# Designs tried in a protein design chat: VH-VL binders against Myotubularin-related protein 5 (SBF1). Part 12

Target 1, 134 residues: Myotubularin-related protein 5 (SBF1), of Homo sapiens (Human) (o95248r204to337)
Amino acid sequence: SLPVSRCSVALLFRQLGITNVLSLFCAALTEHKVLFLSRSYQRLADACRGLLALLFPLRYSFTYVPILPAQLLEVLSTPTPFIIGVNAAFQAETQELLDVIVADLDGGTVTIPECVHIPPLPEPLQSQTHSVLS
Below, E stands for the ipSAE of ESMFold2; O stands for the ipSAE of OpenDDE; V2 stands for 0.75 times the mean of E and O plus 0.25 times the DockQ between their complexes.

## First folded at step 7 (VH-VL; framework fv_pimurutamab)

Design c6 (from b6 with light chain S92Y; at its last look DockQ between E and O 0.66; V2 from the best seeds 0.00; counts 0 for: pae E 4.1 > 2)
Fold by ESMFold2, look of step 7:
Formats: sequence, C-alpha cells, structure tokens
Structure c6 (fold): chain C 134 residues (1-134), chain A 122 residues (1-122), chain B 107 residues (1-107)
Amino acid sequence: as target 1 above (134 residues)
Amino acid sequence: EVQLVESGGGLVQPGGSLRLSCAASGFTFSNYYVHWVRQAPGKGLEWLGVIYSGGNTDYGNEFTSRFTISRDNAKNSLYLQMNSLRAEDTAVYYCARERYYGWGSLDWFDPWGQGTMVTVSS
Amino acid sequence: EIVLTQSPATLSLSPGERATLSCRASQSIGSSIHWYQQKPGQAPRLLIKYASQSFSGIPARFSGSGSGTDFTLTISSLEPEDFAVYYCHQSYSLPYTFGGGTKVEIK
C-alpha cells in the first residue's frame, strides 16, 4: 500500500544510513554530482528514485540517469550536476572522477572528494531529522 | 593465516530448516564481502549469494525466498539460514571471501572454506 | 542470468601434455571471468583472475586468454598434481554463475 517512492526512500536509508542519506540530500540541493554504484540494477534504480523522492516538491532539472550504460560513461565527466547510477561491473572502465560524490550501495558508504564541500544540516535540524526518521 | 571454517551441516528432513555458520580469522572480517556457494554431490558449483561489508545482500534467483545470509562482525561470523529444505538442497556448502578493494570489490573468491555437508532426506 | 558452457566435460591426458579448456558465455562479459581448480574433497583454488591475470603463487604453466564470450585456460605441460576439475566463474552481472566444469584426468 505504500507509494513506490516511499518504499524507495526507506530502502535508501536502510542501505546507507541516516547520516549518509542526509549528506546526499544536501549534495543534491547544493548542485553537486552524485554517483550511485551497485552490482544490483534494482538497487541502483531504487536509490535514484529514493533521492529524487526526498527532493520533492523540488523538480530536479539536471542530468538524471538511474542506470547509465557502459557506452555512455563519458557523461560522468560533464561539468553540470547529476544523479546517476552505474553498475559496479563497469567501475574499472571509468576514468578517475575528482569532483563526484560516490555512494556505494553495496558497501553502505558515501565518499566525498576532498575538493567537494557539502554543508551539514544545522545541529538542531540534524537531530530533529534523525529523530523523525528513526 | 586467512581462514574460513564452515559448520552446522547435517541431516535434515524435507521442509525443515538449518542454519550454517562460517567462522572467519586472520583478516578484518567487517571490511570484506562474503559469499555462499554450494556443490551437490558429483555436480558443479552454484552461487547462492553475497553479503556486503555494509550488510546488504544479493541472492541467486532460486534462493531469494528460502535462504537468508547474515553476518555478525563482532563474532567474525557469516551465517546462512535455510528454510523449506528440499532433497535438491543436498550439497556441500562453502563460504568464500571476496577480496576487498574498499567500496568496490575485485570479484574473485579467495580463500574458500573447506565446506560443510547438508543432507536433506526423509 | 549468464550461462557459462565449459567444454570438453572430460579431458583425458598424460603428464607432460598440453591441456586446453574452453568456457563460453551466453553473452559478452568483457574479461570478467575467473578460473578455479578443485581436487576431490577440497575447496576450489583460484588460478586466473580477469581472463588472463595469474593469481599469486600460481605456476607459470597455467595461463588464460579470451575476451567477450570465448575464454580458454591452458596448462602448457601437465604435472601429476594438475589432474582435477576446473571451473570458470563470471562476475560480470548478478547472479554470479559457474561453468559446469572440465575434469582433467589421467589417460
């Protein structure tokens, strides 16, 4: 009975944890590049939908490709913001990406490059958000 | 000194349940992906699934409803819960470590455990 | 699901002979194939990773080749300890799959 978008949000939090998801949310709001990696195509699609659902009612106007085929990996070098999923099987074929935030849905981690700065939520909002989401 | 040791195999009736364990030693278990693979007597290898360092899992197509992989990092242990067992589940069950490369894996299995035998018969 | 077909099922050879083992994938998998050796009563042992890369400590007589759909494991000169079953394993996409195996046995 839950809408598909709310199921995807729940999965995103289960896969990455509250702190990581809030970082991705802030990254998307501040026009950063977000790459999801997983061996599971379903996990990639769910994570991208979950992040978009968190941005609602904001309409995401940048590149959104939940499953990027290996033939189009050059899109990851674009200077514009994106939310993109790539199957981990193709990771060895990608070029080094210095300004892309990588969410490893299999390992449950988010890697933020040193040259990328994402402001955290203010402490009261962060605590309130964790309470509501827990 | 990197080692995986399976245990918990035995004789089980059809429809029953069994929980297998895999004890890890000689490496930082919580940082590695670990797999279950089985081999029916006289047959080839069959991949059952994986549990990632973050706790997510993926399964072979037949095993998503009956088998559950879990890990306890405090005990350096991997588990396979098998339910609704059938005669065709009779096999040696191996755990295998996937070499860690951080958030991306390197896809091959080393080491393997020596296996534990599960026999499903009435 | 990617099916790996190994041939021949059995290869009967004498020590010193060259063994050539084939693995064919049902779709292109690049070089995401790995080869294992298994002796009776033992766990599999990794020989070759990513089609052609030798694993640490593996004798030079073992080599792998191929890309796409057709892959080969070659044992240039069989030693007595090489009589075993050999499996290919693809890691290109989930679910991971193994070939049916090639048994290399003494003639």
Scores: ipSAE 0.296, ipTM 0.758, lowest interface PAE 4.1, mean pLDDT 86
Fold by OpenDDE, look of step 7:
Structure c6 (fold): chain C 134 residues (1-134), chain A 122 residues (1-122), chain B 107 residues (1-107)
Amino acid sequence: as target 1 above (134 residues)
Amino acid sequence: EVQLVESGGGLVQPGGSLRLSCAASGFTFSNYYVHWVRQAPGKGLEWLGVIYSGGNTDYGNEFTSRFTISRDNAKNSLYLQMNSLRAEDTAVYYCARERYYGWGSLDWFDPWGQGTMVTVSS
Amino acid sequence: EIVLTQSPATLSLSPGERATLSCRASQSIGSSIHWYQQKPGQAPRLLIKYASQSFSGIPARFSGSGSGTDFTLTISSLEPEDFAVYYCHQSYSLPYTFGGGTKVEIK
């Protein structure tokens, strides 16, 4: 399980970059809604696993759905925090979400809504993390 | 005017290598997804791979070991490096743009280049 | 991968006739299907996006319909310039795939 987690974390950093991954990490810790988009289901599963692994040893207690079925897209409107992966083909349905952080795994971008404020990692932890991962 | 122009096609022997280029005008590659698609003579369209706005790439399963897509932002150009070429790689190779707006993409291809012909023959 | 099957392979019609082209997906892809036209010696040209949305500059005689697994491209009245090969393309999941094409030829 540990080797798999390491691979998932490394892959997430490669796909999104250090800054974006740290933002998602802080977002999850501060109980924000995180949505992953990709046209690869494997990529969605790996990304969600990677983010969850970063939270170790904390146990994520909110909604966790690595691959959300198309029939359950209404779950994205929940008022509670979540980590959810969705096929990017359904991105139109996600555009109306005003309080959800969206990570495009294919394009390598993270979109943080204006109303969402993610606290930064405290120094020197932020600088050390960047240094070690660079 | 938005335009894509492929170049670098020609005659190559089996086992050889070739690098194709795709030059963009009227837009910046780094703001879009760009795909390579080929078409063998008298056959249909075959998707080869994509380079995303962030620089990541994906390939068809048949091409991951032999083909590499890369981009030069300074030259606003895209490349397809093809190694270990085979006779069945003979085709017109197109680059095609997919629109990207910072969060996801519009999934259709527009425009297409006019293509460059690659012939693999002894 | 998602397989797109186009039918018929060849459609022989006369100018002024209605053309109906089919594209069937191996699994449900919602509306993530696009249609292209290709004339001899030319690159493909986008006609319809997301199953039913007309692309800018495309004549009104072209229309698309369908959802899930079954999609249709319709040319209400064929013009001489419409005789070409038509391809469907799915963007639902990787790898992206094309149908085998339908050749619309003059009878």
Scores: ipSAE 0.769, ipTM 0.911, lowest interface PAE 0.7, mean pLDDT 93
Fold by ESMFold2-Fast, scan of step 8:
Structure c6 (fold): chain C 134 residues (1-134), chain A 122 residues (1-122), chain B 107 residues (1-107)
Amino acid sequence: as target 1 above (134 residues)
Amino acid sequence: EVQLVESGGGLVQPGGSLRLSCAASGFTFSNYYVHWVRQAPGKGLEWLGVIYSGGNTDYGNEFTSRFTISRDNAKNSLYLQMNSLRAEDTAVYYCARERYYGWGSLDWFDPWGQGTMVTVSS
Amino acid sequence: EIVLTQSPATLSLSPGERATLSCRASQSIGSSIHWYQQKPGQAPRLLIKYASQSFSGIPARFSGSGSGTDFTLTISSLEPEDFAVYYCHQSYSLPYTFGGGTKVEIK
């Protein structure tokens, strides 16, 4: 019976685990490209909503598209940071993306390219954030 | 050898419940997405649902309220819990594997189990 | 949901003849179509994946073609063991769907 926003947060770290969710949080905070993949449109919407909820009260000022239309897949190659969800049916288009962090919501994995460096949150913010999520 | 074996089928009265099992061997079960597909006597194949390697599920719209898919990776087993069964649920139930190799997916079904027959009749 | 329409429902041919089976999708699905053979009392067997890629161990007489909405499975020269029902399956979008099947009867 959780409010929808809090339910989305709970679903996100149930699907990916605390460590992966913290990595995505840090990635969004440090202006990296985050791509969510799932065959479920609802799971994509929930994950994007959950990540935005974790950033509250910070406002995300870059491209935010929880369900990217197939006609706009070229947006994934732009240099601008983003939080985007793509149905896994279109996953072939993501294989050439070298600087994108890919969160596979169905498989429960997060793939961070070797060329992408996500620093940990400085203390005490990291300890406080981990305590809240744990 | 890679194989899937279903079990748990049988005769159930309308309104009853039944739990099907699918035992996997010959591969690392935890790395794969696995599906349930059913086939009524003399009719075509109908996709029921999938459970992903991470444990999330998706179902055909007709099945979301009555059927639940689960897995036990330590036991290399897939399950289908069937509730509020109707005569229309009479079918052979197959489990089938879909491969997943990280970035990108292979989304055909191989192998299939031999199927287990569920008959809903009074 | 994506509807797959297979035609004809039944195809009756003599051994040695070419069989052509059609599968039409209600919307474009790229090449995300797979073909299965099912003999009576048996589980389906994968023949062709992604419209045109033969699965390992499948006889060369089976081939697939098409993209978008129109797909074809061809058996270049029917053998007696090809008596079966053939199903197409789309993996483009959830829920996954199958065609109604084409029954190949050798007359």
Scores: ipSAE 0.175, ipTM 0.725, lowest interface PAE 4.1, mean pLDDT 86
ESMFold2 (binder alone), look of step 7: mean pLDDT 91; pTM 0.939

## First folded at step 8 (VH-VL; framework fv_pimurutamab)

Design e04 (from e00 with heavy chain G102K)
Fold by ESMFold2-Fast, scan of step 8:
Structure e04 (fold): chain C 134 residues (1-134), chain A 122 residues (1-122), chain B 107 residues (1-107)
Amino acid sequence: as target 1 above (134 residues)
Amino acid sequence: EVQLVESGGGLVQPGGSLRLSCAASGFTFSNYYVHWVRQAPGKGLEWLGVIYSGGNTDYGNEFTSRFTISRDNAKNSLYLQMNSLRAEDTAVYYCAREGYYKWGRLDWFDPWGQGTMVTVSS
Amino acid sequence: EIVLTQSPATLSLSPGERATLSCRASQSIGSSIHWYQQKPGQAPRLLIKYASQSFSGIPARFSGSGSGTDFTLTISSLEPEDFAVYYCHQSYSLPYTFGGGTKVEIK
């Protein structure tokens, strides 16, 4: 629902800031792998929901798992795009991943691997995103 | 060389407010997550909350409404604002550092400050 | 929240004896457990990180083991300076929590 979506979007901007959220939005649109990390399961769920809400009305057709169980960490090595959240306790297991964009929701940082190129959003999408945030 | 030093503790009346400070030296404060931990006389350690390098915060459930953690990276300082203090808040308050690097957390606490005593009593 | 239960609450031993301290988590936490020593009037001091990794400068007599829910801190041969309170701490999920402590005292 809309009220829930707006709240999740606002929380995502609070956690990461506008520049990082725009990078994640571009990454999702260009079919990259997005991994959220947090010690808070609620924060993981909210961030994944927020990113998905920003993509509306576009439907996300790839793997979407806001809280990935430890037993399924091998999913992070899949060749297909995803939006996945993982408890930060398992962050060390993600160090071998060469093509995954890692968003640390606790620290407020986004790490983009050297082999990943995220083009800037063309106008008017970038302006529209800024307008929503302001 | 790497140190945390708390200050601001003292005697305060029930219902009062108090602001604690923690001064960091010998490391790049802005890169670290910093925590507040308290210990009531003769009791164990209790986690209060954390402020991350970017300013985001998390608290123990019982502290969310009365306590606020903030930081000033330019001053290498961490703060704990305590409101509506109760006798049960009487404790030594410690600040402690947690590290971070690109591929993982250094989520043990080192160093700790010496602690500052807060006594809530009439 | 994750509850950490330390046992025994008090361990009465003589210098030279082996001390074994237990910390049990209410749910699996992998290896996200850290051990601290606290002496009266002092701040806690880190001994072991991530269940089994010795922190820099800590004597070899201190060791940690365990994973999942059951963790152990071992002091192979107690020295006079080792009589203190020991706490376990989990960093697996928020809120972070500490065990209630084990006091190692002279018999």
Scores: ipSAE 0.356, ipTM 0.777, lowest interface PAE 2.9, mean pLDDT 88

Design e07 (from e00 with heavy chain Y101R)
Fold by ESMFold2-Fast, scan of step 8:
Structure e07 (fold): chain C 134 residues (1-134), chain A 122 residues (1-122), chain B 107 residues (1-107)
Amino acid sequence: as target 1 above (134 residues)
Amino acid sequence: EVQLVESGGGLVQPGGSLRLSCAASGFTFSNYYVHWVRQAPGKGLEWLGVIYSGGNTDYGNEFTSRFTISRDNAKNSLYLQMNSLRAEDTAVYYCAREGYRGWGRLDWFDPWGQGTMVTVSS
Amino acid sequence: EIVLTQSPATLSLSPGERATLSCRASQSIGSSIHWYQQKPGQAPRLLIKYASQSFSGIPARFSGSGSGTDFTLTISSLEPEDFAVYYCHQSYSLPYTFGGGTKVEIK
């Protein structure tokens, strides 16, 4: 039996793959804007919870909204870092964002804008990650 | 030419199983979300489910326990596994491609396959 | 689930007449409605996407309008090949749903 947090982490890896999940982890750690998109509210909640669980024991100190209401979409244009989930029905409004990392949970892709640079995992985390994967 | 062609339909006894195939050609199949839609004789269209480019799936609530959608990107093929079939599953089954713009939402259906008829009767 | 109600169920008209088909959603869906034409023995064909955007190759006589809960498909002047069943489809939320269809038939 897996606890809820471990289940959410496992689902995140299944949805996006290890390379994309590590990119999102680094993005959150380096104070970037992370947007999850899915047609499933359950997938949005699970993915946001999973990313937060990967940051443990670090506490995320910025905006965290696993399911953003449609009337608050302007929050996506804020200059502050965030982890936010939005239903894919509002995708058209998100395509104009220039500095947001978009994780499409349905398609299994992560899109990093040209103006956003995610640094590699700091040593020794990068070496430890490769050791675990190999 | 961009095409989807269904196959595998036929006559099945109640309680039986059947696997439908949909062959894609003329486009990069692996980039697209693809759907199954069915239509009972003389009735309207009913959305069955979708498989996304990465292999995740979503279904209509009535289909979750008996039907499974899968894909083989190397073979440009989409599948629908149907189990525990009932008379009310008698329908033409269509596969349909969803629009695509990378991470963008383009969720209309084009093209559609010609459909394959599944008849469930004793 | 979002219910789409199409009206009328049947529309009996002559060639050259204007056809107006309605689709009403049980909740607001923005512009996430798509219209399809289906002729007997054929697969559906996309006509209009996102309420008002004509799909490529579709004759100019077909147009769509509406937002929120009320949507309309208009055929400005019916041609013989336009007598068919028309379906609306919402892609706003899962599960995706279709309307019950409007049959446009010759008088």
Scores: ipSAE 0.379, ipTM 0.777, lowest interface PAE 2.7, mean pLDDT 87

Design e16 (from e00 with heavy chain R105K)
Fold by ESMFold2-Fast, scan of step 8:
Structure e16 (fold): chain C 134 residues (1-134), chain A 122 residues (1-122), chain B 107 residues (1-107)
Amino acid sequence: as target 1 above (134 residues)
Amino acid sequence: EVQLVESGGGLVQPGGSLRLSCAASGFTFSNYYVHWVRQAPGKGLEWLGVIYSGGNTDYGNEFTSRFTISRDNAKNSLYLQMNSLRAEDTAVYYCAREGYYGWGKLDWFDPWGQGTMVTVSS
Amino acid sequence: EIVLTQSPATLSLSPGERATLSCRASQSIGSSIHWYQQKPGQAPRLLIKYASQSFSGIPARFSGSGSGTDFTLTISSLEPEDFAVYYCHQSYSLPYTFGGGTKVEIK
């Protein structure tokens, strides 16, 4: 019944909750680095697709890699904004990232580094968005 | 002291259902991934599935349709709902804690519960 | 899924002898292998984590080695309480899997 994009969005809200999803949405809009972690490749693909769907009709112009190969973990250190998924088997390799917002899909948490400031959506957009999603 | 205690095992008829519980104490249960592992009499260990701290689950392929893992962090409890039980589901069922998942993973299992025996027989 | 093959299935030795247990993975898993001991009627007990790291409180006679596909658990000198079944476990990829076990028994 639901289109694939709507299904992916619903899964993202179920996994992280409204507040965390809104933080990731704002992060993507303000050109921050978003890293998804999960042991499930399917959850990584679904979350990346879900975040991309929330940005529609805006085109995401930066690096988008829903499943990053272990050989390319260097990409996480680039100064360019991204939406990237990494299997949690390689989480130890990501410990030194200081400016990356980490969304742990298994744990259901979003960690924002001290040096990263994500402004909330301007009122009334913040309240309107929350009301629509609630 | 860190401890896991299983309960709910017993004799069940083929086709029946059973719900196992695992009670956690001595640690912040909500922070940990917890697993179910079973062992048929005289056989090896078989991983059933995991429930993550956020509530997401993953299962071994042969368990996805019949078994459901859930948790109640307010009660420090882990559950395994087993449906459509078969004779080959006869086993000791263990719960086991995985380490805290943050920037580092602790993928080993410690502690384990003592196990609860499920016998599926007519 | 990743298949773990433990060999031998049964290892018959006397107290004081060295035990060498093998675990082979069907594909490379780095060092994501953990070893457990199970005594009759008891739950498994963690011995070695990440192929070679001794878990707290485990006697020094237990050691692990290997990477990639070939892993070894060594007991340098068997004590009476070491006669048990030993399992390897991979945490590299879902679904998690265990080896079939090696039974270390008295000759």
Scores: ipSAE 0.308, ipTM 0.773, lowest interface PAE 2.9, mean pLDDT 87

Design e22 (from e00 with heavy chain L106P)
Fold by ESMFold2-Fast, scan of step 8:
Structure e22 (fold): chain C 134 residues (1-134), chain A 122 residues (1-122), chain B 107 residues (1-107)
Amino acid sequence: as target 1 above (134 residues)
Amino acid sequence: EVQLVESGGGLVQPGGSLRLSCAASGFTFSNYYVHWVRQAPGKGLEWLGVIYSGGNTDYGNEFTSRFTISRDNAKNSLYLQMNSLRAEDTAVYYCAREGYYGWGRPDWFDPWGQGTMVTVSS
Amino acid sequence: EIVLTQSPATLSLSPGERATLSCRASQSIGSSIHWYQQKPGQAPRLLIKYASQSFSGIPARFSGSGSGTDFTLTISSLEPEDFAVYYCHQSYSLPYTFGGGTKVEIK
């Protein structure tokens, strides 16, 4: 059967689609704040693990918390990059965040704030993605 | 008008299978989370599961091995595949809409379908 | 799972009287409680969302209150059409759960 990390990557693509996953990959590479939301703790753990697996062999040197306790929501206002998962029960507390990329695993959407600039993928990945979607 | 209409209920033998449908109209079906809720005769409401706009699903623990929720956004339809049915699965099955858009959590259920009766008996 | 306990199981009252229905959660759920009315042979109807927010088209005599673990649905003056079963529902965490219901019946 598939190794755990490869299963997590496959699940992430299934949940968000290729374009959204590539956006999150670029966001992590360019040191942005990535927040995963889901009602399922398992989906949060899988998505965070999947994004880390996509970055391999690069080490993620910033805050990594796949399931953030409700008592620690203030961490989301930190100025440093992160990959954090939060249960969707606390989604209302996240809507005041202006510089956080929010990946909703249940809805299958990624919301990028207007103030956040994620550069396009370098060629040939950008062209290959456009060719597949066209 | 916003509506959900269930169909596919009926009499099935223990161990049998049945697929229920729920037809949505009057709203952009693909944007919404939709739920199945059942009610045994003379009993209360029991949450069965949800399918999210992205296609992911969550179920009550007792349902995960026998029941599968799916959707067809092109047909504005929600489905419940029920396998290995037991007498205890006899109930009215309702579909219900929950909203998802923007940053809010519209986790209440409105509208509900009229329900479709499933009877598991020999 | 979060267990919702509704009390009383049955409430026998006359038209014009005030009805007070309780729903208690086994753990804190903030305000993630919704109330539904169900009449025999009908689908449930949403009355109150998020503990205290009246749903569109619902008569003003219905109101909700509470937070954390203790929630109340109040019908200020019962009309004949209000005799029904009432359910609370939590959307705080999976699996979603309903209370056992309170039947409001004519004395």
Scores: ipSAE 0.376, ipTM 0.792, lowest interface PAE 2.5, mean pLDDT 87

